VHH binders against c4kar8. Designs and how they scored, part 4

Target 1, 263 residues: c4kar8
Amino acid sequence: MAELSTPSPASPAPLDGGRGDELEKFTLRGARQILQLLQDLITHRGLITAHTGGGHSFMTAVLKVDEERGRVVLDPSPDPQANRRALAAPRLTCVTQLDGIRIQFPLVGLGEGQDKGRPALFAPLPAEMLRLQRREFYRLQVPLAHELSCLLKAEDLARKPVEVSARVIDIGAGGVAVVVPTGAAEFVIGGTLPACRLALPDGEPIELDLEVRNLNRQTQRNGTEQLRVGLRFAALPRAADTRIQRYIFKTERALNAKARGGL

## First folded at step 1 (VHH)

Design f33 (framework vhh_8fcz_2)
Fold by ESMFold2-Fast, scan of step 1:
Structure f33 (fold): chain B 263 residues (1-263), chain A 125 residues (1-125)
Amino acid sequence: as target 1 above (263 residues)
Amino acid sequence: QVQLVESGGGLVQPGGSLRLSCAASGFTFDDYGMNWVRQPPGKGLEWVSGISYSGDSTTYADSVEGRFTIIRDNDKKMVYLQMTSLKTEDTAVYYCATSRYLGSTWYPSEGMDVEGQGTQVTVSS
């Protein structure tokens, strides 16, 4: 798992620390609300990505809430090293999704033991849980048939201007993720790419500024490296925002129809 | 309706190899990422590996990295899990599951139940 990635409802990556003040309005701190959310995770068998720091994570699930002892019971990793990293970590950042709602919460004071004769991890109930609706961090995975592209205005390694046509792999209200061949351009986190052109199926390309948010190197099946770039829309015009949201809505409905009916 | 049928499990000795298969129908296979998930005896579901809708990128749980390989064949609507250097800790019922258009292709989205019966892998001497 890459250290750098674009946040989405299904993404394992924790949300940026710089968004802390903006996220406070979505943070649950009531004991009953926290218990209800944890029970929902149990009911839906939600898989949780637990980040232990240093780029390490493992998959877990909430098996049980022990209200009497004020703790959660988690499924340990089958990898003993992952469990040792988790136990040594000062905190875990847990990320999951329920019905398009992103849920993120810290666990502090992780311990190990047994639950009904089986190995288990235990942690005190989280003091807070973040609950974000689809519209804040939702990312539509772009169907291959749409051939969605974005012409990036970037720089090469010598800082000379280059134009790169990148395939759009996901899109949300706040940005896109694209893939480019390794070496096509130089990208730096926090850098701005001005006057890029996003091609949607319905009309003229949208001209917009993009900020680089994250980078992830990926290896293709043939051994070729490619770069996944997460890009944030900077100062998106209202008309462009409307067109992007219309595309997301229309495509989402079409994908839902396929899933239900075998169209 | 989405149908996923797992096969290829069995009994194998530690250090051995198996290839699991998943046959998909009832949806546009090429639009969705695919995942392998397992349930060890007495435990909950554990994500094992994911592959993007195009097959261009793969990701693995730390416990299986370097030992397992996920592969897809979009023409045949199949996903495979090639398992090598098997350990007793790999003993589980293995299921395949679709990623949804709701975010990352590498992990099952919330609300996903394993619909198939899975395929049992037992690693013992």
Scores: ipSAE 0.000, ipTM 0.146, lowest interface PAE 16.2, mean pLDDT 77

Design f34 (framework vhh_8fcz_2)
Fold by ESMFold2-Fast, scan of step 1:
Formats: structure tokens, C-alpha cells, sequence
Structure f34 (fold): chain B 263 residues (1-263), chain A 125 residues (1-125)
């Protein structure tokens, strides 16, 4: 998503430009919390995307935390060029996730050497780590089997009222992303769609106002054009918020259970 | 009412095993990370282990890694701590504690949303 949208916590792309002011409530600065989170990444062999700037990144992992020396040991890339870019970078931005929770942290002062005779990268412990709450930033990718839809109250190209049934492709605490055929309606970023109806699998449709946050046009393999529309919930009632959160949590648990091969 | 009720503590010899259980009620168990924390005699609270709301991710303190296993059963609203190769240093009151989604990543014992009353584990010959 290009405009006004935040990447999913599952996205490897770094979160941009909040300076920490807008993300401060999700930022860990305590030494014990940082050490514990790094240990979690070691325990789970979590793959980390390390961004070196200029659109370059490489895959790494935390191999060890050296608490006495105040540093982390990282797995170098098998690509020597990626390692050279990392060592030359003034800062690495590391992005990963644990159980759907996005984790992002900076590393400054990267060096190279050996750990137990094997090549390794070393960096000072980060002074902060971003840990995003699921409720704030998580986007559930909606299973096609759920046939989740939203009836949009919009305008056509001639500015006449039109109703469009849109398929919901992702959903979070703050909004949904939907797809509609190109030309079915006209959308304007910042525009309000009043009295739309979100149909969850359980219960009656939820009536709510939606604000258009972003637009992306795409062409399907059959030649049909679709418009992806990001929509923000405006003034969501407490009962509706609870129902949406419940759907998200239940669906993700079911998807996690299926990914494990079931219980 | 919100409750976390621990059980399974007792006296055990060094090298022995115990399984602690924690029964949760009065809150949406599946929305919470679950943790085991302990308080040895005359010391502060020590975080022992955590498990994510889904059960997909687990974490352990270095002192118990490889010896303890945390598991949860969301259908029964239970969390367990399987303890093996017990040492005298494991003697403590053990508490289960709940915190929303990211709670298994926190090792700050005073910041849990809910805590139990504890169960005593004594490792002694």
C-alpha cells in the first residue's frame, strides 16, 4: 500500500517516518525486555530481514547475545556483496515477526569477525525495539472460504449513488481492504462512504461509515481490472469493534492450527 | 470473576519432575499470553517461561531452558509447566500470569493483567 496506509505487521518492509513519536507506546527501551526479545528470536530461529538502505536487504538471524560485551552476533549473508553493503551502512533496520507480532529494531556500528571459528557479524545491542500490538496494526488476510463482503455506498463516474458489493481481502482493528471491479464506483482518498454494511460470517451485517485511505489499481490474469481500496472505520460502535476483534482472533487461531497440521 | 488457580506443587527430590497446572476463568483466555513466574525464598519475582495466545511461540529463562516445557490447552483454558531435572535453586512459589497478546514477550512480573495466588515447589532431599 502506497498512500496513507501502514504495512501489515507481517510485511518485511520497515515502518517509515514516525520518528518514534507515533510508535512510542509500542517501543521497548528496558534492557531486560530487549534481551528477552532477542532471546525469543534466537529460540525461534526467527528470520530477520536486515535493510541496509538504498532498497537493499539481506536475510539474517540472531545467533547469540553477548550481554557482557553488550552486543549481538548475527548470521552473515552467503552473499559477500550483501555483507559488504551491511558493513558500509550507517544503520541496519531489522524487521521480523513472532506469532504475528511485528518486531523492528536498529543496529548501528556493525562489524565482522568470527564466532567459534565461523564468520559472524557483530553489533551493539539496540537501545530500542519496536513491538507492534496486534490490535493496532495487524491485518488478517481473509480466507476466501469466509466470503467476507462489504456493501459500499458510493458514487459512480457520473456522481450518482451506487451500491457495490466488495470482497474483503484483509481486516484489522482500524479498517478493511476491499477489491471492486474498475469502473464500478468512483473513490477519492479522504472521501467518506456512509452507512456501508460489513458482513461477518456470524450474525447481522455491521453498519458503519468508512473513509477512503488508499487506492491501487490491478489487472487480473483474465484481463479484468480490479481496484483495491483501503478503508478506515469511522466512529466504530463498541459492540461492532468487539465483534470484529473476535473474528480476527478466532480466524487467526484457526489458520495457525491449520498451518501446524491441526491438533 | 477473574481467576487463575495454580496446582501441582509439592516436595520433590533433586533430579525429579513436577507438572504445574493453571486453570483460568472469567476472561477470554485465548486473547492472552500466559507466563510462569516464580519467587524464591527471600528474593524478588523471576520470570520463568511464556507462551503466546495461540501456543505457537514459547520462551524460557536461560536457567530453565531444556529442563522446563510450557504448554497450553485453549479448549480447557489451561496452561501447564512440565519441570524436569529439578534443582534446589528451583525452590520457589510459582505463579501463572496473563497479559494481552504480547504478554509472553514481557519479563516484567509486576505488569501482568492477571496473576494467580501461587503454588509452592520445594526441591530438597
Amino acid sequence: as target 1 above (263 residues)
Amino acid sequence: QVQLVESGGGLVQPGGSLRLSCAASGFTFDDYGMNWVRQPPGKGLEWVSGISYSGDSTTYADSVEGRFTIIRDNDKKMVYLQMTSLKTEDTAVYYCAAKTFSGYLYSRPSEYDYEGQGTQVTVSS
Scores: ipSAE 0.000, ipTM 0.117, lowest interface PAE 16.5, mean pLDDT 78

Design f35 (framework vhh_8fcz_2)
Fold by ESMFold2-Fast, scan of step 1:
Structure f35 (fold): chain B 263 residues (1-263), chain A 125 residues (1-125)
Amino acid sequence: as target 1 above (263 residues)
Amino acid sequence: QVQLVESGGGLVQPGGSLRLSCAASGFTFDDYGMNWVRQPPGKGLEWVSGISYSGDSTTYADSVEGRFTIIRDNDKKMVYLQMTSLKTEDTAVYYCARESLTYGSKFSTPYFDSEGQGTQVTVSS
């Protein structure tokens, strides 16, 4: 309809949870674990994309777990055609996320009815749920007092090389998020920034290549416009990985001690 | 325990107006940017609008620019979407979504790590 493309978040595609040895270690099969995860989705109002096959999907949510009847209660689609497709499907593949952790599970034997006088969809409890937690999803919020920075090698609006000192706001095993002044450099999702320098406490800056993964523009409390840039470690030497992990561990311990009543 | 609760959806005539509300709890609300995302019937998610943590900066999809206004009230932990000049193509379930700082994996949803259950907007005559 529009002459220009409208940005949309990527719809989560189903991951094959039943066929990889790699995925088996992330698969929950215990009844207690499954019930707890479904309850977490209810508590956090986790939005679920339910795939009905043939490229069709609809948005739903777990409204309730009925342990007595061994079933989940789901929010029906406002589109009657989507509900008809779901009821006709031999299986729904449900995909959601919780704090960046991918969750996927099958539902078989979908039916319709009412819960407390309102339309609802019902299905037996899933026998398994995939909870894909990877180290690259974990992010330590960097204390402002640490003044963690990363010197980025990028290009300006005229495609000329520029060096930008960016403040690191979070760090994980897979990458960092940084903030830069709006207009300081041009960033392209999927672009590589070579030979950047990450300054950690206790040693020389770490030289590494970074891939741009995402961009978010925000106005700061002091009125300064900032660009938040998500950066993936393209390749990370063992020594650098060890230093990053040590920093994360030490900082977490210090933050946890402070939360427990340390000053 | 991040929770987002949308309300304010309903049936409206083309050219009409609606105000959607989102109540946030379980996190430090004024540390996060907030977004509205919608899903039209039979289609994938479509980003609509975003607002910075302070409320001083806003962004909009081209399809809604000049018609929708995103607002936040940090004291009440609320996000609003004021919709005017509604079109039949605006028919969708609307979701309030918290910005994501999780990077480095194709399994992560870009820009959003938590969203609510949604509120239905139907624009029809």
Scores: ipSAE 0.000, ipTM 0.130, lowest interface PAE 16.8, mean pLDDT 76

Design f36 (framework vhh_8fcz_2)
Fold by ESMFold2-Fast, scan of step 1:
Structure f36 (fold): chain B 263 residues (1-263), chain A 125 residues (1-125)
Amino acid sequence: as target 1 above (263 residues)
Amino acid sequence: QVQLVESGGGLVQPGGSLRLSCAASGFTFDDYGMNWVRQPPGKGLEWVSGISYSGDSTTYADSVEGRFTIIRDNDKKMVYLQMTSLKTEDTAVYYCAVGTSYWLSRGTPSQYDYEGQGTQVTVSS
């Protein structure tokens, strides 16, 4: 289906609004299933990217499900501007992953207040949650210890070539999500970045062509903006695909072994 | 290379106090939330406390709330855990941990985090 837009594996960018019918088989609408999935996110301390529209997002987490009041309690951003954008938005599109499986849900009617004396955001329970159980949607959160970076070949504001070292925050079979300082380069959705270099812990950097799939602006604490860029692997060579898949598998296995050994 | 080095543990009497320190290097410290987790003898890892990248937001496990305080110093790349009114059940190896994501203020599943070398806290009479 040419008209069916699938989510980019390179970024937790949301699917277009109103596409729930096309993804019906992956959509949870049962109250018990929704409550169980939200509780699983709490149990696993899952981090959520909340999209407020206009290319803006902030990181949050579900702190509590108040089933009696039919609400979720969310961790507010330490950035007051991000909270103001969220409260002004007609809806939040929340994107996260649980055990590598992409989860997406809307929140409407966001409010602010306190939970046990701490600042909190409140929203009614979502009426639906999307759970995408396909391999192309699997994302590994890159461990900080791995120091994964991707050297991007892009252009500055004057359309001159520039190289930007970007931190890789997640990786899947189809791409990576990276963060870059705002103003370091210009990115265009659909644009191709040729001959970028992905540094994995083992071996030489992998030279790859990347396609820009989505852009989200994030303001840092010091006032510097970082741009989150979702990048799709274009024309991925078999040897590169093998190395990326091996890295994902080895890292997931090591993290799962660490969790079992510590828990 | 990410390094987290915990220190400040020791033997203390019930009702006593200790201050744990965590020295961080090898990553952009100011971009990440920081956590303390602990492992009591013969048990699994338990999340204790978290602090946002700015230090403006802190969270605590119910078992330690009101007794422990998490603090960070971004200029020195340090995280601290001030422990007061210590109980025998606080006996554990304490680890400093970072998430792979921005603003990790609630603690983190060990499967996605780097944990440091640890420091032993023993609360005994």
Scores: ipSAE 0.000, ipTM 0.124, lowest interface PAE 18.0, mean pLDDT 76

Design f37 (framework vhh_8fcz_2)
Fold by ESMFold2-Fast, scan of step 1:
Structure f37 (fold): chain B 263 residues (1-263), chain A 125 residues (1-125)
Amino acid sequence: as target 1 above (263 residues)
Amino acid sequence: QVQLVESGGGLVQPGGSLRLSCAASGFTFDDYGMNWVRQPPGKGLEWVSGISYSGDSTTYADSVEGRFTIIRDNDKKMVYLQMTSLKTEDTAVYYCAKHYSTGLFSSPTRYFDLEGQGTQVTVSS
């Protein structure tokens, strides 16, 4: 099915156009504003998830804005299949986050070529960019050093119970995004995974029920393909919610202190 | 005036094959990626396959990967969808569409502007 998954408020998946009127006030259409935001993504080395449709995405970044030619230059994937999917896609939906602000924009007319002798992907400047500073859409990108994991209780392709230790890549008030190796388990959008265990650095693992909200086969910048699973907290106890919010707050403060010259 | 004319549909038994064609006119065909999209009875639009403007890159929905092949002929301004191992679930009206931006947000129902009437594929015993 090439149907796009319906994103939860905490999901990194693209936002549905059915909320266009609610999001209009957060949509940038001024050429100068768009150029400034793209330059901010370059300056802060923002990693972008580019959705190519059909549940596929890959990691990229804006390398350069070519104002003279009216185009953006993107970092190609080391996986040739991801680049082929991107070039064949009718549209890329690019999603990123900087300093708690969700940024989303379309790219149409993707081409390939070279920038300063190196392979690159090119697209015309987007006519619109979403810049959404809403608490409900805030996602903390989990530092790799934290080794945050969630033990998922799922089923394999033969419908047998399996436990999969999944790396948590982002976390918010409403859920987590995790990565699992392709083929490790079968996931169904809308399915419930009961009694999963979220391991935060401070204290005992949190036992919670998770609902599958989106699935993306994602090609990483190193060329490795993995399944990204967006999971909603189905029935979060108040104590667990407090611990998750505390983790997000403390980690954000630590990252801000590090960025401001404190190591 | 953009025109896309789909053809090649029909009745076929499960496990059978069909080749769909799309004739394009009214725009610079070589500048656009092309897609096949389908609408099963009583359901919304479902993207099936895409091909880059040069024809060198293709992509497929998981439900059809390994069974369908998209190709284009830029000299003839044609896109084709070769369908094999057809299943009853493939029953739908099939449309071709150039990639289209309607703005910031992706939506299954507004992802593509359909310019043609489509071609009906029925997979039934």
Scores: ipSAE 0.000, ipTM 0.286, lowest interface PAE 11.4, mean pLDDT 78

Design f38 (framework vhh_8fcz_2)
Fold by ESMFold2-Fast, scan of step 1:
Structure f38 (fold): chain B 263 residues (1-263), chain A 126 residues (1-126)
Amino acid sequence: as target 1 above (263 residues)
Amino acid sequence: QVQLVESGGGLVQPGGSLRLSCAASGFTFDDYGMNWVRQPPGKGLEWVSGISYSGDSTTYADSVEGRFTIIRDNDKKMVYLQMTSLKTEDTAVYYCAADSKWTGLYSYPSESYDYEGQGTQVTVSS
């Protein structure tokens, strides 16, 4: 099976390539640490992108850690096809984040059944979890209230220019991840989208060139499919970089302030 | 040869001030975020402050915010840490560290840096 995407700070795609020893210092193998991190995902209602291979993924969540039976209980997809892909996969790669820190772990031996009479997916507890504190993997989850969008200049299936307004779901120093309606445009990994317009709160849209780094057809919790596109900032001007970083900084501070003082 | 050379450390009384300097050479300084990290006696490394590659954005640990200021001069390839209202708990070896993957705006300290200096000792004691 050919590689369908390249990992990017702007996408929740699995981290591929490089040497495993590069990530060893960020790998948790202690049973206590693994159990605590999984419990933190439950407590913070962390949404997990479970990659089943071939550029396919679905949204899930950890519902429960069954310490007695040594397994994790996951929320199945409402799309039966996504669940069939997951059960057929030799391994799931689960990607999520807590407080901007990327968390990634494998699940092997996925099965299906019921938890308290409701459909559920089960897997043995992972033997390791990756907790990446590297800055290149930090992505701010964009608050829905910000209505942050990017006007993409792309091509349709006939190679004709098309403009697509895409919702920005996360943003980092190196790029953005956007949601595009299925069929709205054709994207090629490694392709450049020139003169796109990123609309941040407070100010004029930023004109910038974007490089397509990954593509993922994600089945949402409501059963609908959406295309997630990871885009890298290409040749970013200093003024644009400053505005993007200021937005990330201010939003992070505001979210942290609410977490400290409020509900 | 890549080098980061810290200077400006010394003995200072509580409530005093010190300015630390870091001279960088052997790499493209303007492409790197710069950090100050410290190691108190008998403890692990603690991230103190960071500054973006352009100098436009800075971050600070809660323990030093309002008292320390990080500055860079890209023309001179220098990073500075202006320390005021020093406390005995600020006693540590202070290190300058460079990271090509960090812009200085994220709240997470680095687990590792591309380049680190040899450190300069700051002692706050009466």
Scores: ipSAE 0.000, ipTM 0.160, lowest interface PAE 12.1, mean pLDDT 80

Design f39 (framework vhh_8fcz_2)
Fold by ESMFold2-Fast, scan of step 1:
Structure f39 (fold): chain B 263 residues (1-263), chain A 126 residues (1-126)
Amino acid sequence: as target 1 above (263 residues)
Amino acid sequence: QVQLVESGGGLVQPGGSLRLSCAASGFTFDDYGMNWVRQPPGKGLEWVSGISYSGDSTTYADSVEGRFTIIRDNDKKMVYLQMTSLKTEDTAVYYCARGIPTYSSGFKTSEWFDPEGQGTQVTVSS
């Protein structure tokens, strides 16, 4: 007999944590990182959609982490049939969100019992957790041949305005990463760079406000240092968003076609 | 190997309905937005509709809005185009095409999408 899912908030389809090298970059495998993320879910009282397979899911939450026994404690469904399906399932796929960041993790070996005299579900700590921001999920590595650049309007060490032409090394729906020589300008995490100009191959430069998200010094194989700057699109007009997505799509397709035609 | 296999086309009278299907394989389907594009006889590609990777967002060309509905089934790795109130101007080969692996949907030009499949022919005639 076919069963209908209990009415709940719309749940996105689960992503396979083993899908490609793209998701591996967003997968947490460190025990301390996993414990911290689970604790963040408890602190924020995050609702979790637990997928039991066969199109079935239920709403739950992490009630506590038992670090000494290596277990999580979950809130059971008020629907006894949902709990029976969960206990019979070989695997739960848990999906939730914190501050726009998608979090997904498997639970294997679900059991039932009591916590503080109340019914509860128990499972071993997950071996991995996926953390990805939906608009930042994909990053196209920009081919060197494209000579993609972004003219940054920044400040030097004396807080004087300076313009720096930076090479774009990756680009996504949410931002770009650029490289600049060490000392070319001062960047402050959380700082805004107004009216920067992103040069794409097709047409005039796109004027963008960029927010500094991260800084990383890298030493190249020849011993020279470069600064990688992660920049978020602070506000992106639809026309600019469309042009950036078009560039990403066309470039990805060209790279995929080249890779397949390697012989 | 990336494969997109379109089906469900055929001959239909004006005002009729058809449901097109696209079966995807060889890539992580749930990571990509999907689009339907069409090519009328003797003309270039025209973008018809787009759907986000989750199915939560859809967008349509002005010429089909209110008549067509795009749907996806991530468990089956399928995308569908439900077409109603068909017009002779809807006569075309229909292709499904991958978007970028992002939440964004709604490209307005078919030139951004180069179809990978053979397409399915829709002919609307009396």
Scores: ipSAE 0.000, ipTM 0.141, lowest interface PAE 17.5, mean pLDDT 76

Design f4 (framework vhh_8fcz_2)
Fold by ESMFold2-Fast, scan of step 1:
Structure f4 (fold): chain B 263 residues (1-263), chain A 125 residues (1-125)
Amino acid sequence: as target 1 above (263 residues)
Amino acid sequence: QVQLVESGGGLVQPGGSLRLSCAASGFTFSNYDMNWVRQPPGKGLEWVSGISESGGYTTYADSVEGRFTIIRDNDKKMVYLQMTSLKTEDTAVYYCARDLGYSSGWYSPTYFDYEGQGTQVTVSS
């Protein structure tokens, strides 16, 4: 007596693939970026939910990337019916998470075979991969027109207090990156800058403590050198957090609207 | 146990209005972004709208921007979707969903860790 297996329970749904215009900034299309992200999934043994359509999905993982043959090798389901559904599907939508970042990508042209004597599924490398960061890791590139600045309370080389008005080049829920002229102040990774003031386009400056997280010296096209300083919000009152998130949302929405209007 | 219970769906004519409600329990509601997602007949899930944990910012799918409004009441552990100028293409089962923190500001993903039973919205004459 042969009885067919019941369909697997529904997994969390994939993102709408028809939102290419809304998701473009989060979509990786560079071959090197795609290969590196797939390799990161292998290294961290990331579990992938592969959606085969019709409410069906199965758990898999990337076993390896075959760059010479331009394909990925996937772990098949222990359920033969799930594998048959996958092979019959015109496209798999693969969803996973790496360190709190949502990753989603399509696979087309799935086949079956063996890897090192064990059953495996094979597919061509995806042409695109979606990477959505958690809000706390997202960084908005600040439009020059916004003239966002942060007044830094720092020290010079002689440990004398100095105030430096720095241009904010990116901002996230966890901090800002700023640009200062080299020599304007001394910054030490791990050092705290107390009572700095972040000026958003609307409202009063936000007073906050900043921790120096990274330093990068960059030579501009005109030959001048700038210091880029990454700063973490050491402690952020809820009202300040709300204002920063509102600014990020509003600006991101406006930038996305401009990009869509051009398309 | 985490629970999300939707209500307020029904039959409405094109151009009409409905207000959907979602009652949350079993978790610290004020610590999570909340979303509305929908599933039209015979189609996959579509993200509709999102609201931050404080209610300080909201996001909307282009298809509903200007017609729908998402609101939350953290004291009552409720999230609402006020729908106006309803169209036949808005016909779907609407689900309240808890965000896993994969929001990127303007766009909220349809992936979530908990969902309710859903409430049916039918726009037809």
Scores: ipSAE 0.000, ipTM 0.174, lowest interface PAE 12.7, mean pLDDT 77

Design f40 (framework vhh_8fcz_2)
Fold by ESMFold2-Fast, scan of step 1:
Structure f40 (fold): chain B 263 residues (1-263), chain A 126 residues (1-126)
Amino acid sequence: as target 1 above (263 residues)
Amino acid sequence: QVQLVESGGGLVQPGGSLRLSCAASGFTFDDYGMNWVRQPPGKGLEWVSGISYSGDSTTYADSVEGRFTIIRDNDKKMVYLQMTSLKTEDTAVYYCAAQYTRSGLSFYTPSDYDYEGQGTQVTVSS
């Protein structure tokens, strides 16, 4: 059998093909596990990227799990076109993170209506959810207070060199995901960005080569669009790898200690 | 009183198998990710494998992937490392280490964990 196609660890894009043996061990099918995970997304106010196909997505959240009716209630987009695409799609692929763990699940049979007098989207409960904690899929959601940035060396639409300071939104052993202003630079999947500079709080910026693995134009809750770029570390020196792993570990320990103290 | 007690180490032939056990007490085991780390003779500490607090997710160092399996039993407060196809390079003291986490696994030395055991010796030779 052919192996499944999988986006990079830094990518918010959905996993392709979803049913190989390597993903099966990370697939939750127990009704109680699914309900608990959806409830955890509500409790943590987790933002979900809902992919409607054709490179389109919008930001949503689970507002409620209706166990009696077997449904989830989702926050609609303020962009009417995003909602129309979602309702016309045969399925949504929902991607989110909870405590740095990648979570992905399908929703089929999307409808619209109202919940407590407010517009809402409804879908049957998913029969399965992916929860990935494999080393290459593990990603730390970067705290906004850290102001982590990566200086990208790219090209504009006229193919002139440009430097773009991009906000790092997540980081893992294999790469980073960044947010870039729309139109700031041209990105090509598979293209290499040489000599980029990743700023970590523990010292001088790390110089590294990045490969573009995915692009996602995402409609925000306020109706504006942003470009999310998944970038793979093309070649990572041992010293850089150690510093990145140290940052991930120390940040997770601080977040986990804070969560333990808050509980 | 927090304790992590490793067992199951010993002398084994190359190509052989061993199962290491770690018994935990004195903390809320179900809230902690568990890890195995090792120290080969004359070398520093090396992370080997990790398992999430629920047992649903596992990860492995490239050197052991496909040969080792990490398992936990939350009811018994145990974590295990099933080792197969052992190589002389697997000779090390193996430590069990706990990290408070709902978010992920540690890839660092026992000094970076919340709790760690005293270790069990694995020797792979003829």
Scores: ipSAE 0.000, ipTM 0.108, lowest interface PAE 17.0, mean pLDDT 77

